# VHH binders against Exosome complex component RRP4 homolog (RRP4): the designs that were tried, part 12

Target 1, 322 residues: Exosome complex component RRP4 homolog (RRP4), of Arabidopsis thaliana (Mouse-ear cress) (q9zvt7)
Amino acid sequence: MVMRKLQLPLSQTQKVRFERAIERLQSLSSSANSDASVIVTDSIPVNHDDAFLKGHGTSEVDGELLATVCGVVERVDKLVYVRTLRARYKPEVGDIVVGRVIEVAQKRWRVELNFNQDGVLMLSSMNMPDGIQRRRTSVDELNMRNIFVEHDVVCAEVRNFQHDGSLQLQARSQKYGKLEKGQLLKVDPYLVKRSKHHFHYVESLGIDLIIGCNGFIWVGEHVEVRDPMAIDDQKDEEMISSSSTGKEQSHIPLETRQTICRIGNAIRVLSNLGFTVTLEVIMETVNLSNSKNIDIHDMLGSEFHVVVAENEAERRRTKRKK
Short names: E, the ipSAE of ESMFold2; O, the ipSAE of OpenDDE; V2, 0.75 times the mean of E and O plus 0.25 times the DockQ between their complexes.

## First folded at step 3 (VHH)

Design s19 (from a2 with S100P; framework vhh_6qgx_2; at its last look DockQ between E and O 0.01; V2 from the best seeds 0.00; counts 0 for: pae E 23.0 > 2, placed apart)
Fold by ESMFold2, look of step 4:
Structure s19 (fold): chain B 322 residues (1-322), chain A 122 residues (1-122)
Amino acid sequence: as target 1 above (322 residues)
Amino acid sequence: QVQLVESGGGLVQAGGSLRLSCAASGRTFSYYGMAWFRRAPGKEREFVAAITWSGDSTFYTDSVKGRFTISRDHAKNTVSLQMNSLRPEDTAVYYCAAQPYWLEDYSEYDYWGQGTRVTVSA
């Protein structure tokens, strides 16, 4: 059973193949994993010398306690259970996050980040849309909607926690800000591991990939980093004006749009299977779809999920050999 | 791209006042942080004062705080240094300097004027 909303009809042969792939992944995981996070059929370590109580999301098979859902193992006294993951983001200062603007206020924006409270991005905490570094003025406060509007997708950094526990964001670097010409994907945050690199440029495909620590992932057309010294004021103002009007679908060449969709579907498949989402695994899944000549829409079908699971089992086995 | 021309230098008595002006030409003057530096004969150039490209922040070396005021006028594309309570140690060639807005380091400047001489007599 796969917890992450995988309700695909499997043929009998597909079911056998899928169960074998999951068993192989479980075998490899049991030899090296901690008990903090589990997927379906992971073994949950317990002390058999002490009494324990089986709770939700666990089952005892062949003398071993196994997870029956994906989630986080919880231990309360002698009770062991798995809390199913619709997991909200657990922030840390310095996290790179992707979010969607849900409110434009007088001096701030509220941003959805899959957290118990919204993120707050103050006007004072970001670069101005014209690329000009300056102090914030009353005119800037009046024109908040020229910077971000509701439903805009933004990239920011977690700066700190406010006294009331809300999450303060910052976007004072060129690499942060509004994201356009792409799509936003949402995966459970535990599928994203914090790393040195959350911004990825896939040069061969012309694609930017931003893997937010909060499980929000952006896939979009690569936008060249502009050289403000080489750009005259008219060009800068035109670009900023276009960004403020950016509720309309941006024009993306067909080939690039297809690539964005294929990457997005790869992420969806990995998320449905409960696999950690990294650039390496995403691109392997995309390459697998191409090598199998699988159409973009067929990537979400049962067969491709099975193929991806089988491929991941083999990938991890090969890593063990090395 | 940016041309800087200082003016307003000259001879002044100790305790007197002098106003330096720097006229900037170029399409993007409003997007440059501006500063004044000075150099006494045979000495290294030293920072005096700076103003951000927006004009909302100013910075001064300790020896001039309270005596010098830097300001800018975006309509006239000028930056000024009002120098009050002048001392003989203020004698130097004063240079206007500019940096692009993205550098965020107000100690490094790419564009320089030719300088204007200020002499403070005892």
Scores: ipSAE 0.000, ipTM 0.086, lowest interface PAE 23.0, mean pLDDT 74
Fold by OpenDDE, look of step 4:
Structure s19 (fold): chain B 322 residues (1-322), chain A 122 residues (1-122)
Amino acid sequence: as target 1 above (322 residues)
Amino acid sequence: QVQLVESGGGLVQAGGSLRLSCAASGRTFSYYGMAWFRRAPGKEREFVAAITWSGDSTFYTDSVKGRFTISRDHAKNTVSLQMNSLRPEDTAVYYCAAQPYWLEDYSEYDYWGQGTRVTVSA
């Protein structure tokens, strides 16, 4: 675990605690076949009796699986690959990503993806609220800014690579993929593992959490997906139309805002510590902050970072004993 | 890790009733939605019912609507399935499942119980 040097000032006591926690974490990772830090040419233990698939950052040499990059060994089912510690986002088709609109162009939106290339959302590929796949009209083009404007945050799926290296995106969301009433966080992409689920609804908190493969993470108030088919009632057409005009910034309740901030800070702490960002770890961190009665603003302090590291070491230890 | 243990299965006559229970254990259970699935002999596992964390929303497969009721006890960390007007076609192993987040397709859950067998005789 190439632990990022914590950029926070630590007291002598905190330093000792932190170092101890890191040592524990390292010891746990070395024993666990699945999360071992490897350097180039390190042998990766694999059960030869079991069929495995070699993934990125690995090469089979003389019957041994070797790391070809520095990173952490990841195992997903039969797939064994090395995740690079400082690697930029490497897009794959099917990746769920969070992006920010940077340009509204003719029939397309350009989207920042924390990648060297931009994503492209085509008007023609957008699922329109009416669910009808129809040819996009000139009117639709004129109304593109009603869908997305600059700085809007969107959730999308990588569909294809374009010839110019840009990513073709498809909006994934209840509401054209637009994300509102939340915070966008940026973490190093290597801290995000690909999973079957990147979109999370934390019901107990009323929060949507989207962990993009590109390291962009969205935390926001839960948006209820209204069944477009249920909009038969005439009354809701007015609400959809009225949401387009008056930015009545529907006031997010204070409690919800606080929750969003707490989750955001938890993610920031995890990122600073170089921990893999998952729903489980995020919630563990949030719960830890609550159990210790830590103020939201104090979460970003040195003490809580040390506490999180200690807690993570203990959590991982207990998981191995089970 | 969340552990799920089902109970309440057995033999019942058609038209009868049975109540299944699932006990959940684990630190993070408070964030989990709960569901029941079933697998009949020779068939694939199918969704039966789900309940949100708050218990405010319930979902049912069409074949059990009006007959089955899913409920949750937060204090006991249990989910129950009241099955009324049972039919032979309801014969299956019933599984309790949990997920930390709400999924629209109800197809993927993180944790599963071992199952409890329900047999409905004609």
Scores: ipSAE 0.007, ipTM 0.228, lowest interface PAE 12.9, mean pLDDT 82
Fold by ESMFold2-Fast, scan of step 3:
Structure s19 (fold): chain B 322 residues (1-322), chain A 122 residues (1-122)
Amino acid sequence: as target 1 above (322 residues)
Amino acid sequence: QVQLVESGGGLVQAGGSLRLSCAASGRTFSYYGMAWFRRAPGKEREFVAAITWSGDSTFYTDSVKGRFTISRDHAKNTVSLQMNSLRPEDTAVYYCAAQPYWLEDYSEYDYWGQGTRVTVSA
């Protein structure tokens, strides 16, 4: 089992620590693990004291066993091979997705979803900005750019598949729609697992986190109207509207932007290491960066990748033992 | 604090090319969204191009799309604007701008350079 190769210079001490963490992760995992991914030219650890057989996707060069295809390292008896993973999203109806608008067309928007086909959001399949549920008119069609324009980041739900393979999206709840003033992160879809909850409000930090099933993840300042608990209560809706001002909504403090970036960098580090991305793991990684006094600017560096790998090895050991 | 210094401006004939560079001080540059703006004589400052801190996304105003290319070099702490097929209407002072901890759809840039002059003659 091998984790993705770090593209960063490691000191001898960092290499030893990283290799120990990877070996520990390998020993705690089954022979196949989605968190143990390799790309072409990644080194695969082997015990040179024992005879081993080179299988598919491996080659021995200069005393190292290297991956020749992208995938997950699997070991069966003495056979070491790489199982090819397609880093593609496999859509299911009801999936929460985050995407980027790439075209404003007639009565529809095309949305990039990290899938081999684009998503299609119909004007008839979304809430109107005025909140009124009504039949869409030609005036609404002329004003589509007031709703979404090219490059906008949006949150939606997968409604169905069309015969041409395109994904039909819907955005009929207040929790869906345009995402503003945050960061969009893209990870391999296999690092994101379907769950009952994809919308997360980290109250202690004032941050919304949306983990899309398609591997698109949003981190932004909390928007109260996206709180699922509040959207069904008209009184709560009115209170939310009354509590916010235009100036307070438009200006984002530097501290908030730093927090968003720290969370984003935690996600990037987890992605680089091939670790599954969940709210729990993201927040543990953020807390780890704070406890080790790692500046935001140093999070994508060698030391923090090693620290995160060590922490993940300990986390999985603790959960497996319990 | 970040200091932005533009360079590469000058006089060029229509159809020619120029490469503008913006050098940023400090180790935090990699977390800055960077943008180029320009101000033509007698006009307001207008957006030209932007690049996210990761370099994954670039944005252009319609009038320069396909002609200008924005790029960044994290090792050199620079952002560059390659300007091809220049037109007389591209004549302006070009400004580099930086937004620390860049956010989608957040248009406030905290730091600005002094500008570099580009003159395109017919």
Scores: ipSAE 0.516, ipTM 0.690, lowest interface PAE 1.4, mean pLDDT 79
ESMFold2 (binder alone), look of step 4: mean pLDDT 81; pTM 0.832

Design s22 (from a2 with W102Y; framework vhh_6qgx_2)
Fold by ESMFold2-Fast, scan of step 3:
Structure s22 (fold): chain B 322 residues (1-322), chain A 122 residues (1-122)
Amino acid sequence: as target 1 above (322 residues)
Amino acid sequence: QVQLVESGGGLVQAGGSLRLSCAASGRTFSYYGMAWFRRAPGKEREFVAAITWSGDSTFYTDSVKGRFTISRDHAKNTVSLQMNSLRPEDTAVYYCAAQSYYLEDYSEYDYWGQGTRVTVSA
């Protein structure tokens, strides 16, 4: 068993507190057979008086059983293997994903998704800016760069796999499309759990949070979603008013940018510690930074990582109350 | 309060190189998005290059791709623009710009330097 250590410089007091928090987290594990964490080249204990079978992620060198992948050692009868803790994103149809446009091609955009293949968003698989549902024309194809250009951040849904193995995306709802006025965060996909809700509006802060199944997370200024095809005349009048107001205030207020950065740093700290990223845990981490009076820029420091680890140990303890 | 100071400008022959530097003072530099802009005589200010606060992503205008390299030194609170294979068309005053509390928006900057002049002659 090798405990992964925080790479930040810790004082002796911080180290003791951090080690205690990690020990509590480790003791809250519900499986004794899954507690042994290893990295590549770590020796895995085996009883040489008994025959054993080498499984996935293991190799025998000079009588020692070594891990060839990072993960948790599991034992079933005589079989010893390593389960990787860091799995690549495994797409499922209906997954909500966030990605970055890397190429504007013929009738399609290629999107980086934190997956071994790129995502493909077809011009035919997205909402038109005018809101009219129609066949895409050559003029629409010439105007693709008016919709998305390279480096744009987009939200989409996984539709299917294409014949070449690339991931087919679709964006046929007003909640999908280009994301503006925010930050893109990248975390290991195993830290994100599939849920019924991936779009979150934190009303108290005026912030939208999109937790992509692929480990890409968006934090941005709240945008009201509306159907441009709505036939209500009063809503059409309201649209004109709203557009006018939006033009007057095209800049993100400093307070909103600070809030986005604080939430982003909370996610970065959770990611650094290898903790599951959910709306609840993110907001608890943000609130913890505020209650401890931690400046946004100091959140990535040693003290706040220790504080977050201590808080996560207490959170998991409380969740297991009977 | 943040102040940006550019340096490294000067006169250089076509095909030559210059390294521009921008020193930031004030708030914690490592959380700023940083960019270089330029203004040629008789023209509007245009984007040249940008680097994210983490330094892991860089963006360039098409006319300088492959010739210019933007980089960041967090320890010295500086952002640099290495300019290679300079052309007369690169003649301009170069400005450093910073965006506090980084966003995925490279069009708006909060802080600007005074500029450093670059002149490229044949």
Scores: ipSAE 0.275, ipTM 0.638, lowest interface PAE 3.2, mean pLDDT 77

Design s23 (from a2 with W102F; framework vhh_6qgx_2)
Fold by ESMFold2-Fast, scan of step 3:
Structure s23 (fold): chain B 322 residues (1-322), chain A 122 residues (1-122)
Amino acid sequence: as target 1 above (322 residues)
Amino acid sequence: QVQLVESGGGLVQAGGSLRLSCAASGRTFSYYGMAWFRRAPGKEREFVAAITWSGDSTFYTDSVKGRFTISRDHAKNTVSLQMNSLRPEDTAVYYCAAQSYFLEDYSEYDYWGQGTRVTVSA
């Protein structure tokens, strides 16, 4: 039994293949798993010589105890259960997050972060459009809507918690700020691991991928970040000149738009299956869709979910052998 | 390939409501980003509202925020625009549009309906 809320209709052959993949994932997980954290299909070690009780988030298949939800394995006496990790983000200072602006208020923006409290980005805690670090004025406050409006997608860093529990954000680097020409995706924050790399540029495809610690993921057309140390006067004038010469509508090539959607759908499939979302796994899933000649929109269908599960079972088998 | 047909337009008094519907045909309708645009006589076409293929995100032009609601029904292959608190300035021909590869800050659309007329009297 797979607990994942996979509402897709499976044919008999697809169901057999999917169940086989899940069984293989279960078999591989039983040797590698600790009692701390599990995803769906992970094996939970138990002493079969001792009586144990199956609790919430567990199911026994062929003598193995399996996780049917994502969470933390807990044991109380003979009871073994999985405490489900909520989709809610658990923030840490320094986290890179992606969010959506939901309110323009006095000297601040309120940002949806997939947390029980919204993020607050202060006008004083962000880079100004002119790039100059200075005290904010009443003119800047009047022009806040020229910086961000409701529904804008933004990238920021968690600075601290305020006394009311709200998350204070900062955007004091050129790599932070408004995200344009892409897709925002939401995944369970448990599927995103904190790492040294949250900003990814896939040069071969011309796309930026930002994997937010809060489970918000951005996939968009690549935007070059200004390097302050590489600036000279002539380059600054050229950059200003090209900005002022009139913004021809930057037409995104159809192939780039298709690539953004293919990556987005890869992330959605991984999320549906409860698999960890990393650059490596996302790109493997994209490559798998290309190698199987699966149309972008058909990626969300039953066949591709089965194919991804089969691939993950093979990937974990290969990784375990090495 | 994708054909869009609008309905629900008509004459309404200021402060009234109308619901526009867009019926879409096509194998992949459920994966299309959808939008409503409008054009008043003598004016350029203006963006009104958009909804992503999943329905998870909606976008509105400032003049209609809080008054208009865009929604979609995958079972009926329709996109609707509920227009409340209508103003004479909302008088226009309303067009349904579809984008095969929808991006949040990209306004290019691949398919367009013929339009439905909305007249708001003072």
Scores: ipSAE 0.377, ipTM 0.728, lowest interface PAE 3.0, mean pLDDT 79

Design s30 (from a2 with T52S W53G E104F; framework vhh_6qgx_2)
Fold by ESMFold2-Fast, scan of step 3:
Structure s30 (fold): chain B 322 residues (1-322), chain A 122 residues (1-122)
Amino acid sequence: as target 1 above (322 residues)
Amino acid sequence: QVQLVESGGGLVQAGGSLRLSCAASGRTFSYYGMAWFRRAPGKEREFVAAISGSGDSTFYTDSVKGRFTISRDHAKNTVSLQMNSLRPEDTAVYYCAAQSYWLFDYSEYDYWGQGTRVTVSA
């Protein structure tokens, strides 16, 4: 089967509704270049009487040139393409980040941070499994794989830049470390705003949401803060858990798994549409899917993308009006 | 309604290869963990291999590590198991399984196929 690059096939009625929503969103934009900015499925004006060349981020559907990525339309002679508005992650000291371990090396872990910048988490810059702050030993170095292995998802804070320009991470608080029961989502870093709060506990759903400054977002089952007075119980649980590798820390109740997936799909839809990802907007999108009785898998379909765009247009209209 | 259908089983000589496929219908599983299990005659069902929703992470039981490769095709909504250097002890009915969520958990699967038979002759 021949398949075009267009990710959101819309019916005629869905197209009219979507175009109306996008037009309203564009009219509410304060950007000086709002008419050059496009999101996925936007029609790109071209003169069909003149020869033109399709470039990156464009696809021709039914005689129209459509954007397949979010960005700015640029024209060079006859070439029409979309330059993504995806800004590189520009690390700042104090940034909360989520990443994936890609290397276990001598006294350090190398962490993928979504974009072109890798982080380095030193053994000396994290809390030890025993919770005791002490000088790291050669035994600790030999047991680094008992702490993090390749592909583990971790939460950390940007500490500093090394002389060679590498990004130093730290994980010296109980809120940092390995993330085990949930989903890791990747969005363009420009969709995430730096704020005072990147850790969110949605108590009503039993969910932890971590919105990393680097565009990595974690959605998982709530993890209770360990009581220091229960350290002996923790040791026993750790021994039992270790003996049940692959079953421990991975089992999540069905309702919680469905909630994690619904939140994850809300984030994917917002990312597809190029909308800013915040706790407020994520939860509004989740609530919208529930109020419209949209099944979790149907959230990634055309109808729900149209519904979310319509809702975002109304949300921004109402917010601007006040 | 969700359905998983396995295919590609059959009779093969020891040292040979087979490729099993699992086609999912009723919804797209591009974001969910998927796995292969097997049950040999007179034995309990055992885990064989799993792949994460992203396809970035794979997990294998020790007896098949280096011989079997699990992969997925998001566009076709399929997961495959490439079985090389097959041994008589690999003879079993092979089952495809899928999770309702993206996090891999090798012990917990919500959807199961009916199975496809693999027979390895000496």
Scores: ipSAE 0.000, ipTM 0.144, lowest interface PAE 17.4, mean pLDDT 74

Design s31 (framework vhh_6qgx_2)
Fold by ESMFold2-Fast, scan of step 3:
Structure s31 (fold): chain B 322 residues (1-322), chain A 123 residues (1-123)
Amino acid sequence: as target 1 above (322 residues)
Amino acid sequence: QVQLVESGGGLVQAGGSLRLSCAASGRTFSYYGMAWFRRAPGKEREFVAAITWSGDSTFYTDSVKGRFTISRDHAKNTVSLQMNSLRPEDTAVYYCAAQSYWLFDYSSEYDYWGQGTRVTVSA
C-alpha cells in the first residue's frame, strides 16, 4: 500500500498547513540552508531551454516538476530525480538488531537485517528454547527448525564481522531470541540513533518496543521472560507453561492488539515524514492520535501526517527556547 | 496465480458447528501467517483468528475464544477454522488471508485474500 499523500495531491487547505509546518521545521534545523533538499509537493526548477526527463521521486503537474518524496534533487545528463536521504546501516559491535530469518542451514540461521549483507546466528551463540545454558548437541543441530524457521522475527546483538561482510550475531541473554505476538516495522536506519537503551517496556500499555539499530522496530505484547524486573513468580511459571502448548493462552487482548497497531502506525507516519524515531517521539505521536480522536486506520491518511508535522514543528520550537 | 479459496460455509442452527477450510494454490504459503476475518452485514471487517506459519501459535478475538479453533496442514497447504457453539451474531462472510507480518488483526498487513464464504446462523 502506497501512502495516500504520495498518490494523490493534498487538499489545498492541507497543503498550506503542511508547507507551513515544513517551512518552520527547515527554519529550525541545521539543514535549513540546503537549497537542494525538497519535501513532497516542492517545485523543482527545470531548464526550459533543455529537454529533461523526469525520474524517481518527481511528477509533472500543470507544467511544473514536483517532488513526490523527500530528499535531495540530483541531475544526471537530462535526468532529474530526487534521491531519498538514506544513510545505510553501518554495523557496530554491540548493536541491538531485529531481523527476519531467511534460511535455516547447518548449525546456523541466516537473518535479513535491512543491510547489504545478512546476519548469521550460530546455534552455539543463542539461548536454548528451554532456557537451559548447556553445550549444543547433535540433537539440537538436527532440530534447528524447532528453534527458528524461515520468517521468524528475532532479536539479537551484533558480535563480529565475517569474511564476506555479513554480521555475526549472538542471542545469549533471555531478552534476545524469537519475537512473537506483535508487529515488525522497517524504517530507514538514519532515523534510529544509537542509544544505551533499545529495549523499552511501556508498562501503561503492556507493550514491548525494540528499536533496532538496523532500522527494524518491533512492537509487541509484553513478554515477562524478557523483563529484568519480573515481579510475579507464579505468573512467570504459568506463562512459561502456557507457551509450551502454543494454544489458547496465546491470545492477545483486543485492546493490546489495537495499541500495537496504533504504535505501529505512529512509527509509519514518523518514517514517512523522515522524523527521528525514539520512544519519546513515538509515544507523543500515539498520544496526539488519541487526543485528536483519530481512528487507527485513519492515522495513515493525509490529515494525520499534516497534524504530526505541525506538532513536530511546535515541539522543536519549544525545545529551542532558552 | 497465487490464490486462496474458502469452503465449508452454509446455513446452521444456533448451537451447531461448521468447519471452514482455506486452500492455498500457487507457489507457496508455507512461509505465511494465516488468518480468518469476517464481515457481518452493515459492519466493517473484523479479525477472528490467526495462526503462525510454523503452526505453533494461535490467536483469537475474545468473542470466539473457546468456541473456534484455527489449525493448519502444511502437507495439504490448507488452514481450517473449526466453529463450535455458533451464535446468530457469528453470521458473516468469512475471509481467509495470508501475510508476511505477525500483526494478525491489521488487515492492511495481509498480502492475499480469498473471495469469502458465507456463514448464516439461524436462531
Scores: ipSAE 0.000, ipTM 0.123, lowest interface PAE 16.1, mean pLDDT 73

Design s32 (framework vhh_6qgx_2)
Fold by ESMFold2-Fast, scan of step 3:
Structure s32 (fold): chain B 322 residues (1-322), chain A 123 residues (1-123)
Amino acid sequence: as target 1 above (322 residues)
Amino acid sequence: QVQLVESGGGLVQAGGSLRLSCAASGRTFSYYGMAWFRRAPGKEREFVAAITWSGDSTFYTDSVKGRFTISRDHAKNTVSLQMNSLRPEDTAVYYCAADRSYWLFDYSEYDYWGQGTRVTVSA
């Protein structure tokens, strides 16, 4: 949670509950924390009689200087800040990433990846709209904007790390390409764990979730071609195929949009608290908001952050025991 | 290049109203979260209000809740902040911001920023 601040007013009761949850999370880590190490909401000792400057990872609440990220407290002259112990995104070949197109250039697209360097997707490294695998022609180069334009959200795979620091991407599968009708979310990459599955279809909600290794997360309306599982029912396959007739307008149903927003807010809350973002934890957080009858917009409020922290402490306690 | 341009700032007396507007040029911001932040003299930049990509959810800091209303117009690529019952403590430079990640409360996560519009509320 570099550069991120917890901007939540807590009542006295909420503060006590939150601190208790954080204490439980600290104890469950089982590591012997040094005196200089802090987690979110830890009080940072300062001499309030002397002028001090609050830096990254700190926030002043009720005359107390609090840590907003996990790390080590460092002091340079009058500046007090928290240096995170988390590494930035370290690309690996095969990483599934989500990004946004920032430039259409000669034979390539530049893609922003929530990383110090941009990704480069070559025209020769992606599936053509016609599906034909062939050498790219000058006509294909002239029609690149028919494939991706600036601001398009795309899903791709890391192919190589260029010597200049840029990431070479590839999109040679139907699961990759342009993402439409959804929401792009950004979390710190250290909150995303590499796994065998980064593409998720939440069948009960009709939602596609792509958790990028680079910390970009996509939540959108389900698209059949991204489903890694075959349709189990011939009737369902026929109904889906026939219902594709007339889906020419870019439109998201209200119920689907509300679900996307609720999932997005669950991800934001988990990120604000510095919790690992996985399908299981996201869905547990969504279910928690439903069980507590929290309106979508109230999810980013203080009460739900406290509830999520309490739930995560209990979840990790249960997982540790098993 | 993509630009966010604020307008509607000015001088108003306590209890008065102002409507701030932010116009986005270049490309559509249909899937961007939009927000207003403000910075008072001698203070840090703070969150004021945000609206999700769909326009269906709005968020406000406690000090403006019930007084300010954020809205957006996808066709015009604009976001507006209706400010009612203004107080001297609302005096600040107001910034429009757009975020690809929809991270509503952390100013450091916003990708696009306007230059700001000044609001002065006399006592």
Scores: ipSAE 0.000, ipTM 0.174, lowest interface PAE 15.2, mean pLDDT 74

